# Designs tried in a protein design chat: VHH binders against Riboflavin biosynthesis protein PYRD, chloroplastic (PYRD). Part 36

Target 1, 366 residues: Riboflavin biosynthesis protein PYRD, chloroplastic (PYRD), of Zea mays (Maize) (b6trh4)
Amino acid sequence: PRLAAGALSGRCQAQAAGDLDDAHYMRRCVELARKAAGHTSPNPMVGCVIVRDGRVVGEGFHPKAGQPHAEVFALRDAGNLAENATAYVSLEPCNHYGRTPPCTEALINAKVKEVVVGMTDPNPIVASKGIEKLQGAGISVRVGVEEALCRKLNEAYIHRMLTGKAFATLRATLSMNGIITNQIGKGADQSGGYYSQLMKEYDGVIISSDLAKMSALPLSREAGTNQPLCIIIAQGESSRLHIPSLSQEHASRAIVLADSPVTVEPAGVEVAVFRQIDLESILQLLAQRGLCSVLVDFREAGESFASLLNDFQEDKLVQKVVVEVLPFWLASDGLSNLAFGGSQSFPLKNLELRDVNGSVLLEGYV
Key: E = the ipSAE of ESMFold2; O = the ipSAE of ESMFold2 at other seeds; V2 = 0.75 times the mean of E and O plus 0.25 times the DockQ between their complexes.

## First folded at step 15 (VHH)

Design x6 (from u6 with P113Q; framework vhh_5j56_2; at its last look DockQ between E and O 0.01; V2 from the best seeds 0.00; counts 0 for: pae E 22.4 > 2, placed apart)
Fold by ESMFold2, look of step 15:
Structure x6 (fold): chain B 366 residues (1-366), chain A 127 residues (1-127)
Amino acid sequence: as target 1 above (366 residues)
Amino acid sequence: QVQLVESGGGLVQPGGSLRLSCVASGSEGFTFSSYAIGWFRQAPGKEREGLSSIYSSGDSSTYYSDSVKGRFTISRDNAKNTVYLQMNSLKPEDTAVYYCAAGIYYEDMYSFQFDYWGQGTQVTVSS
């Protein structure tokens, strides 16, 4: 097999251009998929683009659970032009019969020439089945185009499928001199701000009862998206908890997890009582309720709420950390180590930072 | 808390072989397979040198420094909480105290990336 030196390098311009074109179309799939952010859970976000002779002839995305898949919309949009076209899809096409025929059958019946897949499906039921079905029907399949981007798009879905647990992100705010604060950056909770975007991207947000008593409940100000479920942790509460910012009409937007019986105002807020509240039990309950993603918003936290986060890196409890560093130097008592508790040091992976309207947002993976 | 104990050191003639063992133990909830294990050595008057490491069981990749590559082989047995260093073709320059170390992060053989260290075992190569 290693006979010709001319095969080592050289005239790859057509392949290199094709790779860049593939990446372009796959990024378009991701853009399309993001239009459904906040609407598809527990389903993944998926986009599909049909390309013929270098032109997009059809596009689609999966708009919400219970609606057609991205491939169906893209094929309908392309019509007859799908024949002998290339279909780009951000996630492996499904190969099981549900409310509609499998997406693999739709692609086969449309007689597409090839399918380019961003990532294989981590769900054991569908893993590799879609690719094998397409190949068995004579369709050329390429996998892995913009795979990192496609995986990041659905990191919560992937985590849920691999572990059965919700994807958890810890959010906290630090001053420039390293003091944990209860503030968020200027404009972060407004439309387009990072906090507003987080509230759109997560199925639920875990907060302390102190925050719920003192402030408006977290919400997204992005247009057209369902709000996250607010999970309020009430430890050591008296028999009564008042949530001033929550109206009775919207009582279903919150649930209280308590370590003793508590009456919540307004009426209609669900209360669940545990003998012992810990992060694993919380995340397990939320996964059972169908939440794929949960943000722990560390603000107005007492000792009990903070202790939920002791050793949060263990047993896949938390996958991601988001820290906002404010451009403030807070008064301090001197040197102190007031970080979250834990018995072991660990690095964060894939650390990134952004300037967000005068503060710095740090993101990393456990 | 993690404890590492090296064994298998001793006196050996040039060209000979030794197998070092590093047995790990810990408190309740200790998971040996979650740690990368590295071997280091320190000769008298020299700085500690990283020799080899083996990553956690989810990633079985290995690293060898140029000074030992091809002569030393690292392996791990997670069922026994043990890492081995098979040392072949030993030279007088291999004379040192050998340490095993455990850490959760490894991009290179820097000592700051290893949180737990053994007491060391002496290896002496002489005629």
Scores: ipSAE 0.000, ipTM 0.102, lowest interface PAE 22.4, mean pLDDT 81
Fold by ESMFold2 at other seeds, look of step 15:
Structure x6 (fold): chain B 366 residues (1-366), chain A 127 residues (1-127)
Amino acid sequence: as target 1 above (366 residues)
Amino acid sequence: QVQLVESGGGLVQPGGSLRLSCVASGSEGFTFSSYAIGWFRQAPGKEREGLSSIYSSGDSSTYYSDSVKGRFTISRDNAKNTVYLQMNSLKPEDTAVYYCAAGIYYEDMYSFQFDYWGQGTQVTVSS
């Protein structure tokens, strides 16, 4: 095996190794945090890794709201080995008393040498308070390692903290010839499929009343998953809405938002009536109910449902778009337009693409 | 916009027969012969179950679930935009609302693969 031994090589190697180690451990924090996807809302997902002498001696993540923070689990796992160690944390440690002592005090009491933070707390009132507490205790703090990854992990939490609104993602499926279809890709809603994963990641899913009448309500098939609240939009002259897949005993899985009084079966499904349904009022209502993230599942959409999304880029209503492109050509009687959007063009940012069982999944930000 | 309308449901004794029909209509550009057509059913309190389908390809082919194979026969008349489900040897377990559905991308009888659905017709098998 080749070795680098010179003075210049040694200096470059030491710095390069440090950078790689930091990124590696922070990515592990993010991996750990994702184990709690769908379980921590309204709390952020957080991971923590304790490293001593180049070895992981403790790790943890925040498993769900009401449970200890990631740092507490990681410090418990490390025990005495946390002394003089480096703690990697995907989000700035908390510095407030709640049901447990602050994580800053736990790190200080464990006598860690250094804390490496992925991102500061997005709440401007408390931002940097944890970092300052640690520094005041003589602990070295570095910030911003894998910051983009850490921010993406908690994009819904950040959006909620900065705007007071739920983070919204628009999902649609297109044929290869650009026609919106109600069919999703092969296996997408089965365990491990992208649609099943999306249902795990969002607190709520907005669907049309037509979808609710025709299909089982969207759900995740990932193990141990909380299911999203199904928000059913009933617009137009619908006087009765029957949700055949929903039993009365499970009525709490859904809420109906309607523009006029509607009789919903089964009984017990909450109905909210609006003079006019628009995306902003929907997202505000959901944020007030504590939802940090909402997926708009654009299937079985009539013109009324599609109109909710006209100019969705304005006022930070929708932040992210997920488009699945299926490998077939849909028959059409001529040229057609997409059934949603608005009067303005705009670029999508940070485009990512992956193959999902013969279809293409595109993601981008507004 | 496509509409599918089921008919032919009703009450029948165990061992009896019924013939369901599904008539398709739609806006210009809807070509019935381009769609795979499937029959589904849903009993009270149960998940929707795929029963049978018939392909739109140049090769005719049919699928039957194990629960109905040998008892039900699907057929289509593209000139009339109609699909039929002949149901023989009916059992009380066949009591359900029966739906027809149309889709282009078809691998199996999962409901996510069908874009258009009828409102359903009730079939009741009772002594």
Scores: ipSAE 0.000, ipTM 0.159, lowest interface PAE 21.9, mean pLDDT 81
ESMFold2 (binder alone), look of step 15: mean pLDDT 80; pTM 0.810

## First folded at step 16 (VHH; framework vhh_5j56_2)

Design y1 (from x1 with M109L; at its last look DockQ between E and O 0.42; V2 from the best seeds 0.00; counts 0 for: pae O 8.5 > 2)
Fold by ESMFold2, look of step 16:
Structure y1 (fold): chain B 366 residues (1-366), chain A 127 residues (1-127)
Amino acid sequence: as target 1 above (366 residues)
Amino acid sequence: QVQLVESGGGLVQPGGSLRLSCVASGSEGFTFSSYAIGWFRQAPGKEREGLSSIYSSGDSSTYYSDSVKGRFTISRDNAKNTVYLQMNSLKPEDTAVYYCAAGIYYEDLYSFPWDYWGQGTQVTVSS
């Protein structure tokens, strides 16, 4: 926006241009962070860009848990050019100590002039403490640049940090006339398809035992992907469950959650037994195992599996809904084919829509 | 599974002091020093508020919210699997149910997920 008429000096005009430049550099941080999609859990995706005299002099991102933070890589890349530079970081720099100094100290020691932060730390006890440390060392700090984008990048991480539960997305497929179907859209599960992308983005996928018995387990076909943990819900199952697509070598890719003891083939698949299987207990268990995000893949769902999702809008159980609408009109004997409706109506928020190879993909937040 | 039990709550006069304890226990292989411990409180009708935390790396690094800094002190005794919250200069607005929470700490985490929670202990500040 133009501020020349009301501006006191060129500093005001530079500030206006700096705000637009800030957004540009912060979007670059998000792009860098996404290079590690599917690899950082339980850590967030974080990017950092060092800018001096209007040019990028260093870049970095956090590649996976167990490796340095984004700021460390960006500062190494910038070298001595970090002095008197502006550091853009998509998440508030950490201020905790371990075997190495925190990222706040790294930025202070590099003598950066200014730090621009996309979002504060979601942990309420430590929120703003990194910012305060930087300010106490004489570094100018600006907060909230592209905050919505930075929060969306790490929505699962934020949810887990605030609630102690995994972020849950419900995925379902509908015909044009509103009938739930077990199919997914043409090419959706191939490389580049939305379903394959979802499998890359989520730490786990919850499926029915019927799907596990009848189909290959969900996988991402994106290059370099860590595959999601398959969480198989076995309610009212006989004492045996055979997963034909899973080899014993890959038994660790699945866990069975059952309401009674069950013997699983192949051997080595973990079985957890609950007196009552409900979505809240599942999400807590998965978070405690380090999962930040879980996709509930509503396919081959019987009544028991569908009941897990009754009133899923309550108690922050499900945060996001993804519905693929297929270009088919299916035969119907009425409206009874919808899998679940809950006890009350509620609006979805922030609806997004896109065309995916002849189908429509709808996304919204609970 | 990690279990947390708070104790030391009760009724206290304004200006008084109270010490809360959080004792942790777990299944076979449980290592208390691997966990960050945080204290939270929730008054009726209000959002849960984070107060203080101390993480488990053997470092005595601590955090305090602005609402309690200078009045509350967090400490831990790894030999007893216990974290304490010393609360001084208590005011009626400190009346709440106090919870401890635990999250496993990996040295390279960006923050601490509070996955395990105690059932809470009531603190009431009134004359």
Scores: ipSAE 0.214, ipTM 0.651, lowest interface PAE 5.4, mean pLDDT 84
Fold by ESMFold2 at other seeds, look of step 16:
Structure y1 (fold): chain B 366 residues (1-366), chain A 127 residues (1-127)
Amino acid sequence: as target 1 above (366 residues)
Amino acid sequence: QVQLVESGGGLVQPGGSLRLSCVASGSEGFTFSSYAIGWFRQAPGKEREGLSSIYSSGDSSTYYSDSVKGRFTISRDNAKNTVYLQMNSLKPEDTAVYYCAAGIYYEDLYSFPWDYWGQGTQVTVSS
């Protein structure tokens, strides 16, 4: 449970108490936003909570691209109680006009007294324009409450917005002695397992053609998810690729990226041919197709697939690394190179560890 | 893949005017009206600066930075796949390489991702 930092004997300062109330409601916005994980791309996950007289009178979240923003749902839920209320929102309200009024106008028309914003819009041309619009209408605005949490919620969206590239996470499984394996930990791909959760959170998953030929394609087992686009990297002189786990009915769930013409079975799978296939070009193509997040699932990797990851830290091509360590010691003839190619050593940031059903999961940022 | 080509740059005296054009093209099925267009510039030794954007032909669809508001006007012609930046009352400080950028726009989009960039056109305001 949450505990206030240190009880103040004798007095409770209004600013300190107000800050704790703000954080509480903003964290609720983030909780609401996560209900739409895997459904909002290319839009961010956004939550909104309307508070009047210390009570939540309305709440909402953005459920998917093509539907109204979080503020609209929260204002509908609050009805007339939104008047003179405080609106908490995890991302700066939009100020875009189209067929529907922007969220700034909706908040102004509802006569909210105050808006509390978790983070500003990452787009430098429109940043603060929503805040300025609200202030110009006489609404009090506070910014930056739980900002780190709000930014982490939408790290993929922010990355794509600022760089034009998809947010990329590298996932690998190692034995205890550092040998890469195509096996994943017990239960990881079941509902609630970390791998199933990753498949829910990412718009696409990149795998080798070797994995696609030998195993079922990655998917989430979380209820009601949009499955990630499966991006299959086909390199070499092979002219044919058979994906046995993919039916023609589901051909749209996969795309093959190849360095030469290849015939794919089943029919109907899109094939794109690159003159030179590299990670930057892949991530750029995927962003142009509307993907904000991509998982590179490094399993059953040959030298060609591994070479895509040479110097993966350069130019911010990969932002996050997830490594699962299995409790096995695999046979080897001696030292093996478990590292991808690279010209420089670097530490990972914000390293986190957790046990995952008998294995260890390590996460860190490049 | 979307291609953006800027034109209309050149040398101009202080107080003068220039009109920049950004022409877009793409693969089969390319729909220009689905894109927001932004103008950016980068002067030597400075970071890239966002100037203006437009996502439809109406006044409410345009944004301007404080540094150019009132002097620059953005407009678009969807029939020609073109966005213009009319630059008036030019100052030496406006000297930079000017880039256009494009991002897919939907009515429900929270912001404008700038996924595509042109190669830039030089604007020099001197003497």
Scores: ipSAE 0.257, ipTM 0.665, lowest interface PAE 4.5, mean pLDDT 84
ESMFold2 (binder alone), look of step 16: mean pLDDT 80; pTM 0.821
ESMFold2, fold request of step 17: ipSAE 0.046, 0.013, 0.011; ipTM 0.537, 0.458, 0.352
ESMFold2 (binder alone), fold request of step 17: mean pLDDT 80, 80, 79; pTM 0.819, 0.815, 0.812
ESMFold2 at other seeds, fold request of step 17: ipSAE 0.011, 0.012, 0.012; ipTM 0.479, 0.518, 0.377
ESMFold2, look of step 17: ipSAE 0.026; ipTM 0.546
ESMFold2 (binder alone), look of step 17: mean pLDDT 81; pTM 0.823
ESMFold2 at other seeds, look of step 17: ipSAE 0.013; ipTM 0.395

Design y2 (from x1 with I104W; at its last look DockQ between E and O 0.01; V2 from the best seeds 0.00; counts 0 for: pae E 23.3 > 2, unsure alone 64.5 < 65, placed apart)
Fold by ESMFold2 at other seeds, look of step 16:
Structure y2 (fold): chain B 366 residues (1-366), chain A 127 residues (1-127)
Amino acid sequence: as target 1 above (366 residues)
Amino acid sequence: QVQLVESGGGLVQPGGSLRLSCVASGSEGFTFSSYAIGWFRQAPGKEREGLSSIYSSGDSSTYYSDSVKGRFTISRDNAKNTVYLQMNSLKPEDTAVYYCAAGWYYEDMYSFPWDYWGQGTQVTVSS
């Protein structure tokens, strides 16, 4: 139990109650961190809670790249009450020296007595350096409180850190009889629909040039979103590509990756030309540009776009699959073609299923 | 685009030494000293293991994993855009493909992303 006020002779030694309190405060860190969902890339979502004498005296989260870390906001909020307090943080405090001091030094200078860490730094080269710095300064450190929750919060960040590639989710729509379709389910792109929510969660969306020519570019209809970067793949395209739904004012919302020179309308859309376009190179490029996560939206896919996804399970190219099954049976010329090109079978992990307005949404990890 | 090229791998007896080199290059305006460089290895059928890292030229920090601490030494020659890994007291367990990787250091990053990788160099420790 928490220590009661008045006539105190020492602190309570209830380890079981302390463990429950730790989990509670760490879950609050995760809750705070989620306020910045879709806003922090290339940085992770991080929350920090400062607790003194059983009371929260400061809270903070990392709101977006270019802003202070969660620990800085929480320490500012706590003020002098941070002294002898316990700091809960969802990710190991940084210990990197540059032009500004690291968060480990901020915690040391505030004289916190204890730091509770949700997860160590996912980069194996720097893991534990923040913890070691705090311990060397006489601060008690506990690690691993709600670690699974903290890792799930930042799965895209972790993937990018370990592989140098953006975390990729493949989204496709199938008919009930297994035919890949270009339509999405009724209401999916409206506010609250799964497609709108995906557009809020991902830093970028990869689409075919045919989709860009035929439809409005993907966007989220959720309140308060940063819209994903639209990455348009133009393989075998003529020298001209027109994107009717994109105004010149919003040209920065799209980039065209092409295998030959192409003039894009509207003017101002970035074009990058490659000798050969493959999914691995795309994911590496997007990670280098600060994107942690991308959605491959498989619609209006010609043969060349589809070939990007051949053997997508290999070399950590795609981590997650989202399949929408529509309640239609489509006409076919025989047995339906059920798959992208692939040379190996593999199971999906952690399968989830939900009903989305009369369709079925299936999700799983590669 | 940053290019990394490893060299110095080969066959060595247990207890021997090798020095790996990682030479970095980039587009015009490339600043080698702004990158952290890390060494990794991967043995057949094993997960990739981080071994050591060295930060930008204004940073004295180095890192060594427990598996190599005391045996491997990382160093940096900014005039040659090169990072070295001196590997002493080599064991058969050190047999792997060794990779260098580079990450741009951003002041507001929680950690370095390892966005650029070399092609790897084979190290084999056996009699």
Scores: ipSAE 0.011, ipTM 0.348, lowest interface PAE 9.1, mean pLDDT 83
Fold by ESMFold2, look of step 16:
Structure y2 (fold): chain B 366 residues (1-366), chain A 127 residues (1-127)
Amino acid sequence: as target 1 above (366 residues)
Amino acid sequence: QVQLVESGGGLVQPGGSLRLSCVASGSEGFTFSSYAIGWFRQAPGKEREGLSSIYSSGDSSTYYSDSVKGRFTISRDNAKNTVYLQMNSLKPEDTAVYYCAAGWYYEDMYSFPWDYWGQGTQVTVSS
C-alpha cells in the first residue's frame, strides 16, 4: 500500500498539546464520514485517520452499506506505516463477522499501538466488544474524544438502535408574520439548496396526500443521490388517489399509508392500510423497512396530517425541527393561531441559524 | 453528474515525455479519495488497454501494466481532485487516445466495471 512519500508533506502538524491534537484528528474523521451522507443507511457514517509521529499516514471512510469499513480503507492507505501508529475512528470498531471481516482484527494485524474512539457502538448487543478485543490484544484505547460531534454525526442511527423508530425531523416554512406557507424558499429545491440537500440526507420524506396530488414529489437535485422514499399519508381519502408526478416505472419511490383501502394511480405503488394512522406506528414501520431517518415535510397539511404532530414533544416522536422563514408578509383572513403540532410548550435546544438566499433557516432539537 | 477531463496530450518525439492530468468535477457527495483512478488507452482498431491505476490512498498503492512499467508513473492530488500520469521514454507504440476512469475497490484493471470515464486526450509519438 502507501509509502511514506511526499503525499503526507502538507499534513504534518507540530507536536503540541496531546488532547488538542486528538480533537483535531477526530474532527477530521467526522469530515471524512460526512462525505458518505445519504449513502450508508442503515449503516452509520464512519471515518478513520491513521497518525504516526504527528503525521496523517492514512485515511478512509465508509462509503456505502455493503462496502468495506473506514478502518479498512485507512489501513490500506497507511500500508506498513500503520505499525506502531495511532488510529482515530469516529465509532467503535466492529468485532463481529458480517459481510466483511471484523475491523478489530484488521487493526490488530496492522499492529497499531493505540486506537482513539469517538463513541462506543450504541447497539447493546455489540457495545464495547470492539474496545475489549483491542485491549485484550495489548492495544491502548482512549474513548470519548469529540463524542458529542460523533454522536451528532450518527444521531439517526443511534435513535433507531435505541428506540426501534426512525429519527424524525419536522420541516416547515413560515412567512415573517407567522403564516405556514406551502411554498419553500427561492432555490431551496435546486442543486445546492437546503431542501435538495435534506432530500439527499434523509432516507424518507413524509408528505400529505394533498401535496402528492398537487406537486412533484420531493426529491434531491444532487448528483449521485439515493432518493428518499416518499411516504404519502392518505386519511379520509376517497377510494382513489392520483399522483400525477409519479410514473409507473418509478412507483417504488412512494408508499401510501391509508386508513382505508385506496386505489393508487399509477399502478404498482405500495399501499399499507392501518386502522388508525399515528406517527409512532409510522416511525416503527419505517425503521423495520430499514429507514433510519425521515423528514416530515409540513406542506399542504389538512387536519388529519396536522394531527400526526399532536403532542410530538411529549411523545418524543420528533427529535429535530427545521424552520424556514421567508421574507414576506402574507395576507390573512384572520389572526387565528398559526401554531401546529401538540398542546404543550417547550424551548428548542441547540438552536442554529443561517441565511439561505434571502430567507432564514432555523434548526433546533426538541 | 461526475465528469472526468483529461489534458496534457500532444505530439512528441520518440524518447520524449508528457504529463497527463485527469481532473474530476461534479456533484456534492462524489468523494474522489474513495475511488480508484485508472488510465487506459486505445489506438484505432485496437482494444482498450489498461495502463495504470492508483487506489484511494494516493500514490502508495499503484498498478502498472507490463507495457508501461518503469516508464509511466501515476500519482494523485486529492485536494485538487486530480490524477497525473507522467509518461517517459515514449515510443511510437504509445500513440493512442488516453482515457481516465474512476471506480470502486479494484485490484485489477478489468475485474469490475469502471463507473466514470473521461472523453480522452490524444497522444502522438512520431518521427
Scores: ipSAE 0.000, ipTM 0.091, lowest interface PAE 23.3, mean pLDDT 80
ESMFold2 (binder alone), look of step 16: mean pLDDT 80; pTM 0.815

